# Designs tried in a protein design chat: VH-VL binders against o27280. Part 475

Target 1, 266 residues: o27280
Amino acid sequence: MDSMNVPEVLEIKRIVEESESVKTFIFSWDFRREVRPGQFVMVWDFRDEKPMSVSLIDPVRSEIGISIRRVGEFTDRVHGLSEGDLLGIRGPYGRGFELMGRDILLVGGGIGMAPLAALADEATARGMRVDALVAARTADELLFLDRLEAAGVNISTCTDDGSCGFKGFAHERLLTLEENHDMAAVCGPEPMMFQVMRILDERDVPAQLSLERYMKCAVGICGQCCLDDTGFRVCAEGPVFWSQELSRVREFGRYRRDPAGRRVPW
Key: E = the ipSAE of ESMFold2; O = the ipSAE of OpenDDE; V2 = 0.75 times the mean of E and O plus 0.25 times the DockQ between their complexes.

## First folded at step 22 (VH-VL)

Design uf6 (framework fv_marstacimab; at its last look DockQ between E and O 0.92; V2 from the best seeds 0.84)
Fold by ESMFold2, look of step 22:
Structure uf6 (fold): chain C 266 residues (1-266), chain A 119 residues (1-119), chain B 112 residues (1-112)
Amino acid sequence: as target 1 above (266 residues)
Amino acid sequence: EVQLLESGGGLVQPGGSLRLSCAASGFTFSSYYMSWVRQAPGKGLEWVSMISKSGGYIRYADSVKGRFTISRDNSKNTLYLQMNSLRAEDTAVYYCARLDDYYYFMDVWGQGTMVTVSS
Amino acid sequence: QSVLTQPPSVSGAPGQRVTISCTGSSSNIGDDYEVHWYQQLPGTAPKLLIYGNSNRPSGVPDRFSGSKSGTSASLAITGLQAEDEADYYCQSFDRSLRGSWVFGGGTKLTVL
C-alpha cells in the first residue's frame, strides 16, 4: 500500500502549541512503517500538500509528531485545525540522519530544530552525549528546550536580539563551544547552515545538514527537488546530506530555485 | 549467515588500475558503515578507507588518498574500491569489513582478495 | 611506524598465561577511544576477539580478556592452547589524524 504513494487520511490526536507560530500535530502511527529522524512527510489539507519534518517518533505510544510553522496560506489553514480534524499524510520519505560515534552536536535554527529534536531522542537512547545549540531570532521562538533538557541534552541558546543566551548568530556562538564532537547535525535557514558547515569542515567534524526544496512527488520521479550541477534530488538522495556531498553543490548557501527552476537570491 | 566476499584482485603493473568488489549478504547492508583494510605480505593490518551508510561521508588513509576511490551500491549490496595509479607498495591482501558506527571496531571481515603490483 | 605499539612477539607454554600490550597516546586510547583486539590465525582473515576494551563477542572463550588503563591496553590469554598460536592486533580510533582508524603493529604469539 505504501508503494501507491496515496495519502492516508489521519485524525489529529493532539496539538501541542510550541510557540505563538509553531504547533506540533500528533497522530497515531503504525510503526511497521518505520520512521527515521530527518525524514519528512507530505501533509495534505485537501487543497494543497507540503513537506513537513517529523519532530516526534514515539513507538511506545505509537505516535508521530509533525511540527509546522505558520508562514503562509497553507500553514495558516492547518494551524486553524483542531483535535479530531483530518489531514492526509503520505510517507515517510527521504534519507534520515546517520549517527556516528559517542558525542554529537546539534545546531538548529528556528523550525529546523524539529527534526533535530527527534534525532536527540535517538542519540540519547543509544547512549550518546548530546550538545544542542538552539538558535532563534527571539527567546519566544526557541523550540523544544524543555523536551531537550528532560532528555539530558546539554543546551546552549542564542538569539539575534540577545533576549536569551548568546546575542548573535549560531555560527558565532559555535566558535565559542567545545570542538570535541564525533559528528554534527544541522538544520535551519540555509545561510546559517552554510556558515555552520564551514566552521565544522574547518574543525574536521563530520556534519550532516538537512535541506529544503520545492517538492511534488516526494519519491524522486518529478525532478522538482533537484540541486544544481549534481542531479541530487532532495526528496530521494536527501533531505539530509553530508557536508562532503554539499561541497559539490554550487547553489548551497548562495541562491535557491523557485518551482520554475529560476535562481532566486536567499 | 552474515557474509562479505571480496573479488577483483590480481596481478597488475605499476601505474595500472583495479576495481575490487565486496558482496554483502545476511544483513541489511545499507544500515552499516563499511571499511577496507589491507595487509602486505608478512606485514600488519593497515586501514585503507571507510564509507558511511549512504555513501555520503568518506575517509581515506593518507597513503591512498587521491588514488583510491571507495563507493557502495546499496541496491546491489556491494562495496567497491577503485584503485588507480597503483604502486608496488599497494601489494596486499585487501579485506572488506563491516564497521561499527558507535565503538569503531570491525566485526565482520571477508576472506580477502590478493592484489599484486609488479613488473 | 605504528600509531599503537605492540611487542613484536610473545611466547608461552600450554596452560600458561600470556599478556600482549598495546600502547597508544592521548589522541586515541587516552582520549577515551576504546581498544579492540583481532586474532589472525595463519592463512586466515582477522577475527574480532575483544571490543570496547573488555567485551567478548559470542563464541570467544572466556580465557581471552581485555583491559585498558590510561593510554595503554592489554590482552590476556589464560590456559594457553596450541590453537592460540596466531597474530594479534589491537585497534583504536585517533582523532588527531583527522579521524582515522589505527592498528597496532601486531604480536606473534608462539605456543612452545
Scores: ipSAE 0.735, ipTM 0.868, lowest interface PAE 1.3, mean pLDDT 89
Fold by OpenDDE, look of step 22:
Structure uf6 (fold): chain C 266 residues (1-266), chain A 119 residues (1-119), chain B 112 residues (1-112)
Amino acid sequence: as target 1 above (266 residues)
Amino acid sequence: EVQLLESGGGLVQPGGSLRLSCAASGFTFSSYYMSWVRQAPGKGLEWVSMISKSGGYIRYADSVKGRFTISRDNSKNTLYLQMNSLRAEDTAVYYCARLDDYYYFMDVWGQGTMVTVSS
Amino acid sequence: QSVLTQPPSVSGAPGQRVTISCTGSSSNIGDDYEVHWYQQLPGTAPKLLIYGNSNRPSGVPDRFSGSKSGTSASLAITGLQAEDEADYYCQSFDRSLRGSWVFGGGTKLTVL
C-alpha cells in the first residue's frame, strides 16, 4: 500500500479557537510532503474518518492547520480533544488552488474560508494583492479576520443579519465591488458559490471553486463523490474546480447526493 | 536545459485537421501555464490559446475559437493543439510557449512547427 | 490591427540609441498590466527580452531597457550592435477581450 494512504498518527500541537463552532488543529508537518491550499486530508479519530481542508500551511514552523466545524458526531468527538491528543491524518489529496495574476479575489462563506485562508497566505507571500469577501450568517461566525488582516488582505465582510459589514449574501456584496481582479477563488455553501460564479463569469474573471461532497476513499476509487454528467470525482479531479469545468456539471448549485447516494436539494 | 519542442506541423487542405504536440523538458511541466502563439509568414505574433496548470482553465483567441482545442497531458509533459476546420489564414509557424502566471509573459519558446493550409 | 501599436520599422547606426514604442489602451497597458518585449532574430523563434515593463532575463545585455508610462511602453536599445537587427514585439494582457494575450504588430530594427 502506498504510504500516503495510511493515516499518520499525529499529535495535536495546538488548538486555535476560531469561533464558537470552529477550531483549528495544528500539527507538525514534514514538508517533504507537499501540500497546497485547497487540498484536503482525511482525518481519522480512530473511529471514523472525514475529509477536511487544510487551512494553514506554515513551512517556517513546519506546521499545518486543519479547521473543523462542529456539525456532527465525528466533529463533536474531535472538538473534545486537547492539545497533545492524537489524530490520524492521511493525505493531502485532491487538486488545490492555482494562483494566477497579481490581483486575486477570495470569496468565502463560513467554514469555506478555511482553504481560502491558506490560499491568502500563499498569495500575499507571492506579493499578490488579495481582496477577501468573508461571509457568514452572523458576525460571530466570521472566520480568520485577524489572520487575514495581519497578512495584508483587504477584507470585506458580509453577514446575513447585518451584524457585521454588508447585510446580505456574498453574491449581493460582490455586485457592489469593483471588477478588477485577475482571478477569484471561492469556497462556501454551494448556493453561494453558484451565484458568485455566475457573477464572476459575467465579469470574465477566471474563478476556482472548491466543492464539498461525501468522500470515502479520497483516491478516486469508490465513486461516492462523483459529480453527475461529467463523472468528475471531487476527491481526484477536485475539490477545486475551475468555473469552466463546473459549467459542465449540471448538479452544481442545484443538488447534492447524501451518504446513500440519493439526490437531495440544497 | 529548459526546452519546448513542437511537432505535428505540415501541409493540410482547407477544412482539414491537424494535431500539434509540444514536448516539454527541463522543468516541472505541471507547474506552468502553457500557450500557443502563431506567426503567419512575414507577419507578427498572434496569441492562439492558453491552458492552466491543471487544464481546467482555457482561453482562445477569437480567430480560432470553436475550431481549435488546446489540451495537455501532464503525465507526458506534453501540450497539444487540435486544429479543426483549418483555413488558409491559419497558415503559420506555431510556437508553444511557457506562460508566466503572474506577469503573463512567455519566457520559454519552442522552435515552432510550420502549418500550411493550402488547396 | 494589432491591439498594441508599434512602429513598423526603426533604424540606427552602430553605437546609437534607438527606441521602440508600444501604445496600448486603458484596457491593457493602462489597466496596469505589465508590458513585455520579445526579440526575434531572422529565422528564429521569439526570445523574451524584457518582462514586467523593465526587467531583463538572464543573458540579456543591459543595453536593453524597458519602461512603461500610462498606456504606452518603450523599449530602448543603447550602443546598437549589428546583432541587434531583428524584429521586436511588445506584449501585454487585455482583460476587456475576455482575457487575451495581445501583441504589438512588431518593429523591424535595421542596423545601418
Scores: ipSAE 0.898, ipTM 0.948, lowest interface PAE 0.5, mean pLDDT 95
ESMFold2 (binder alone), look of step 22: mean pLDDT 94; pTM 0.956

Design ze1 (framework fv_libevitug; at its last look DockQ between E and O 0.85; V2 from the best seeds 0.84)
Fold by OpenDDE, look of step 22:
Structure ze1 (fold): chain C 266 residues (1-266), chain A 123 residues (1-123), chain B 110 residues (1-110)
Amino acid sequence: as target 1 above (266 residues)
Amino acid sequence: QVQLQQSGPGLVKPSQTLSLTCAISGDSVSSDSAAWNWIRQSPSRGLEWLGRTYYTSKWFYEYAVSVKSRITINPDTSKNQFSLQLNSVTPEDTAVYYCAREYPRDYYGMDVWGQGTLVTVSS
Amino acid sequence: QSVLTQPPSASGTPGQRVTISCSGSSSNIGEYYVWWYQQLPGTAPKLLIYGNDRRPSGVPDRFSGSKSGTSASLAITGLQAEDEADYYCQSYDNSLSGYVFGGGTKLTVL
């Protein structure tokens, strides 16, 4: 489908409860169509539309998964859906992650683990060694641990309260990890990503980071997701950016724009 | 090991029906993960996808627009084979015809091919 | 004419790196995966690359695929005599609702 096409109405095949606040909705997918970890789709519940990352890519079962965190009215409605119900799916859009090297480090926080979980599957399928630093506020918010483990990923956990793994923030845990990765992929709260990027830069580890911004059109037309100064559109040039690109983005890790276009702190 | 064995006449008269069969060994025509394709090759038209069939809860058929009005692909579960019928042939239909499997379907490409069958349309 | 455009011929010496391009449009390569096939004389095509850049079992790592925008490329490093063959790219076209092939590239090893 053209990037300007209307949403495809798809049936929810399965729902996986990842945590108290996160569900993965699984859909049938025509895998002639390209879909990459890090790309997003626009999910339409026939009232509103929101961008969501692809968290599962399974060519064998011909399925994709979209993990959605319950955070507002739209997601409340979606979380109320059942298997067999319908959603509109438009996409995928944006630039996904690239894989390079043999050893990859994934650093994810909260729902940010969604695209990284998909990336982990691809990386392991390619024979790469994958280390994943999974961060959350509490143990019950850690996502995809069993899935990652089953894929052969080496997992390190980090929780703010110390309920699981390292007590502290992801960047703090990262400082204690070995410096032997060819590439890193990062997704989570922007303050976390900012700190992680700094560390990775100091270590000369190429890093890709997935940004979250308010996205309306998803096709680079409306400008709602435009990053200050650079003109980067998160939906078109992103959401995945190289650290070198983000180094040019002054707002990164500092502020974002709300749906009204106002600057708001993280 | 999956193998595809093609059979059928190599000569067809104009306006008649071209019929080929592809016998499957090592896999099932009704596999939920496979798709079964017909492709032809000629100097004038190169490689040309004609269509495919696959089973997932029910049978699906996809045909190339260029031959859609004349083509029929039929699976035969009892014989574990699938066939090609192309009606009202003309000399333009002269080509080497291949059957091919996708496994898994859609993503992995056509990984197993038949030996090919030259079909000449001539009076 | 083929929907996907390939150069009709390519050549290289043993050990050399050669690339074969495949140009399409937003209705095919721009949205769908690219496959590559190798066809030796008198034989059926053989799957060489799937998913833009993935190698099936048995395909040497000197073969690699890439995709950018509406174009794809097959690269062969360490060219060998046995690599002399026709190479075809394949994709899916949403406007035609079907698989489409390139015109093929005859690779000659000098």
Scores: ipSAE 0.886, ipTM 0.943, lowest interface PAE 0.5, mean pLDDT 95
Fold by ESMFold2, look of step 22:
Structure ze1 (fold): chain C 266 residues (1-266), chain A 123 residues (1-123), chain B 110 residues (1-110)
Amino acid sequence: as target 1 above (266 residues)
Amino acid sequence: QVQLQQSGPGLVKPSQTLSLTCAISGDSVSSDSAAWNWIRQSPSRGLEWLGRTYYTSKWFYEYAVSVKSRITINPDTSKNQFSLQLNSVTPEDTAVYYCAREYPRDYYGMDVWGQGTLVTVSS
Amino acid sequence: QSVLTQPPSASGTPGQRVTISCSGSSSNIGEYYVWWYQQLPGTAPKLLIYGNDRRPSGVPDRFSGSKSGTSASLAITGLQAEDEADYYCQSYDNSLSGYVFGGGTKLTVL
């Protein structure tokens, strides 16, 4: 059972209000243990356990952060916690992003910017030029703009309602951006990622996309995170996949599955 | 520039205590991002980590299991140094002993090393 | 007996590429970062690589690190005479609650 780690109970060191609906919870962390942007942890509130992407990797301060959007019962309970309260953390798990070349494009929708914020920090620390397309429904839901700017990232924004930046969807804004990146990293709502992937594939830009699926074990045993037709397990072979891996997946961008296994439209 | 200067006896009799000191210049032993390590090296065992100490809101200590019953690492903020004491030595403790800064600690590795001190344990 | 296994020696000719392996387990390299050190004769070790593949300032980019599973590798391209040294990998081992080193690899430049 080496693949079945137990959660370590950690004190919430700091809470950052990223928006009305998103908080970043920061913990002390031993960075002898490897953590990569795009990996996730299982967060245990002593009642239920859910996967959350790592959004802050700060070895200098010995801090790891996870960003959580309030969307349901579990996340409502976690959002009710204060600094000094306890959470269980196990991980990190999954395959993170790989960096290549000198110029990277990040495309993030909503909370999908969380793992990309961590990747931006690493990319800039490695001397890469980073462009980020940050998308949300409204201006007040655009995440991590100050952090990205402080890291030297060139930011483009879009909002569904036009309240900030380009009015429209991320893929529509992408069509108006430079086409000369060495790679791209994409995370957000799956329909957005599907449209963005198609544009990047047509431009021959290598792309990595981070998927979300229902998870229980987080280490590839239970099969709850499997993708149709390929048997890929999001928690083991992903959550980060190359676009060519995802091109083999018929469900991607077209439907998802609920915990009972039923197909549900995106 | 940060430098580590070691001092202490090069010859210790069996059953006695090995005692070494590492003086720090260009940094503080109480730096909240650093850890201060002792490592030894012998032909038969290669490099062997012995332990470290570091300060955040208080002092923390980590010791290798193989020596934890015999080792003490002491920081001294007034002299800006840290020491190694290894009790009940045997000839198997003969080695070159190094102190090393780990800065920032955990992720970044041991970036500054002392010059090394050969300690021979013999009657 | 080192927890991390390295070949005792390696060799190459000037200008060539050489690699040095470091084999561990799930209790160390599998979950923890890998560090590499260079030790010239009569001197203390010097940090070459941290975070699996990052170079400290002043380390030439012909030195590179990588990690796959429970194994790591140090690569040296454009091999030079001054690269002749001993090389050690390091990780943290959770079962031993401490840093562990490989047994070292003596690199000879022919």
Scores: ipSAE 0.787, ipTM 0.909, lowest interface PAE 0.7, mean pLDDT 90
ESMFold2 (binder alone), look of step 22: mean pLDDT 93; pTM 0.949

Design ze10 (framework fv_libevitug; at its last look DockQ between E and O 0.02; V2 from the best seeds 0.00; counts 0 for: pae O 7.1 > 2, placed apart)
Fold by ESMFold2, look of step 22:
Structure ze10 (fold): chain C 266 residues (1-266), chain A 123 residues (1-123), chain B 110 residues (1-110)
Amino acid sequence: as target 1 above (266 residues)
Amino acid sequence: QVQLQQSGPGLVKPSQTLSLTCAISGDSVSSDSAAWNWIRQSPSRGLEWLGRTYYTSKWFYEYAVSVKSRITINPDTSKNQFSLQLNSVTPEDTAVYYCAREYPRDYYGMDVWGQGTLVTVSS
Amino acid sequence: QSVLTQPPSASGTPGQRVTISCSGSKSNIGDYYVWWYQQLPGTAPKLLIYGNDRRPSGVPDRFSGSKSGTSASLAITGLQAEDEADYYCQSYDNSLSGYVFGGGTKLTVL
């Protein structure tokens, strides 16, 4: 019996309030098991199970952190939990980010900064120079700024309403930023990622982007996370894809599918 | 700096108990970030992990399945040591025995090793 | 028989690049990190690589680790005479609930 396919019931060790709508839930973790930035876990609240990205990988303290935005019934129930309460965790699953070169650009929108915060920690630990473009609708929704700054990350911000940093969308800010990076890692709303990917492709910057899709099994057998035209399974071949892989995917940035399989606009 | 000093008899008769001690200087056996391991090495088997102990809010123990029925690892906070007992030994237990610190435990590997103790099992 | 499989020996000349392989399974290298140890003649093992590819302080950057699937590799570039030693890979095995080592590779510098 492989624990990656069966939830392990873990005690919530600590809860960090990242914003009014985002909490990070921290658990003890055995770091003999490999965990890579960009991988995800399935979080089980004993009623339902949802994929969540790993946002903290701290082998010194034996802690793993999962950041969750309150957006519906499942996440409302999880946000109502306290330290000492239990959650089921299975995983990690999926392909994580690969680091390349000496200079990396992170572009994160909203909760998409969660896996990028974990990547920033690894990149700085490896001696890379890290620039991060952190985007949100408003200043109060910018995530992980203090943590990124403490890690030595050079931060640029943008907000839709201009309350902090550049006023506008992440891709608009990106056009005004320095272009000297060996690679980029991107995670956030899919329309944002599509626009950012296009700019990075034109600049010939290798980019990896993290996608989200509806999941049940998380190990590639149920087909719920498949991408149109390619047959890629987000839980198995992703969630992190190179931009070249995504350039062949018709649905990327165009539409998504609800749990019933119907096309819906972003 | 951290040092591990091993002690114990180098000759043990078959069916008896092998008993070794690892004394720690420069660190505490109850460190909340370390684990304390026993490993043995023979020409025929190479390196073989036997078990470890570590403390968080209580003591935890992990033993290799191959020796689990015969092994005990005991921390001793008052002497700042940890010991190995291996019961019912046979000549196949002849090896160089090492203690090792794993710090921080799990991810970082075994960073400090004792000097090794050759234990021969024969009559 | 060791749980992780290494070639019994390897050789190279000074200045060359050599690699030492370590083959495992999903229950160990596939899902768990890989460590490497160097053992000079007559000494205890010394940690060389942790976290698949990370070097402790004091280990030269000509030593590097990598992992693909259920296999790992240690590479030594700019081979030097003092690199002549035994090299062991290590992982954790979930089915055995414990650390496991490779059988070791004796590296000879010609």
Scores: ipSAE 0.805, ipTM 0.916, lowest interface PAE 0.7, mean pLDDT 90
Fold by OpenDDE, look of step 22:
Structure ze10 (fold): chain C 266 residues (1-266), chain A 123 residues (1-123), chain B 110 residues (1-110)
Amino acid sequence: as target 1 above (266 residues)
Amino acid sequence: QVQLQQSGPGLVKPSQTLSLTCAISGDSVSSDSAAWNWIRQSPSRGLEWLGRTYYTSKWFYEYAVSVKSRITINPDTSKNQFSLQLNSVTPEDTAVYYCAREYPRDYYGMDVWGQGTLVTVSS
Amino acid sequence: QSVLTQPPSASGTPGQRVTISCSGSKSNIGDYYVWWYQQLPGTAPKLLIYGNDRRPSGVPDRFSGSKSGTSASLAITGLQAEDEADYYCQSYDNSLSGYVFGGGTKLTVL
């Protein structure tokens, strides 16, 4: 008898250093519980709990990977862990990406590339042609480039400072790319996603976007991740949304609510 | 329209097992978006949630702490129904028992209920 | 005893506004959604409010829900004779890992 609300204590099998601020933690996984790219898990370090995207899905090795950026107290503690240490993992939760068509475009910013990396693996395994626009502030923050290249992904890079690839923002680089995609998947800073979505809509490219909100329960009960007007719960109806769904969400790209329920601009 | 039809005996002797079945029409017991609940109601204890089952890649079961050691909820996909078993009953288990669909689960609440079954525990 | 606390009874005259309170704690109402149900005599409960303040299809707009802190409230405006029923609040309790109900409020229309 299993409950989705009970974390499983898992041993960190391996740690991959993706960048100075990002590590991927590898766990053994029982694939009787399916996991899809775009879904998230709740990571518990026995003090606090945070939602994290699944960035690696390997049924052959019976492993999953969770990529975590060091951004605060919780992630500082997690980054201090070693192989063999324990973490609580519950999930997966949420709606993941759907794959359709033959040619897909991935647009990712920073840690947003985590779920897209997993999606890229699945898409390429299915024989799809995958283009990926990987954006970051600097070259050192670009994630999963070697992994994507090895998978046969056609990569375009974009950096704010021009240290690698196109100098500028992801939506600016996107304007210079070919428009022949059957679908797109987008994940990164919400202002970036907002601009990217606008361009994709103008191009009539169906797009899925992964949103980030404060998540407490991850099971759709607490309402902390509820989007204004629509009532969409990011943890239940998302975090992956179609662009037409997000078009109904007034707050998208504009503001979010903090843990106290206050509006906080992006 | 989704309907739930309950069946089972209304009289159970102490220490025996209470068994009820809830037949589903208009929906699937293995729906990814639904949860299937058992609730009971008595004058002494009011409304009491007993537990639920739902399917998402696999079957999950959640039981109330008060009955966890005695309760079993079983889905039957072949008959599109789910059942309640409560072992070692006492007169305190006398209540009207309801099955209810929670759809979508965790948010929209229990929107469809069975007709209720009075179960009396008596020697 | 019910985990959530409701007044045992409430009353009002036709056309009046009536409110029913539901008090809990941080482990339930404080952190989780509140649902409301109406139960007519001899019938199963009927869902009235979900997600603290949302109405299912078919529920009149004179029914409204609200939540603040660890308490919730059901408001009925324009009270009608058919509103005479028992009303129950529901939430999820993290400490109990399960759904919890209030003790119910019997509403009488005078």
Scores: ipSAE 0.022, ipTM 0.526, lowest interface PAE 7.1, mean pLDDT 92
ESMFold2 (binder alone), look of step 22: mean pLDDT 93; pTM 0.945

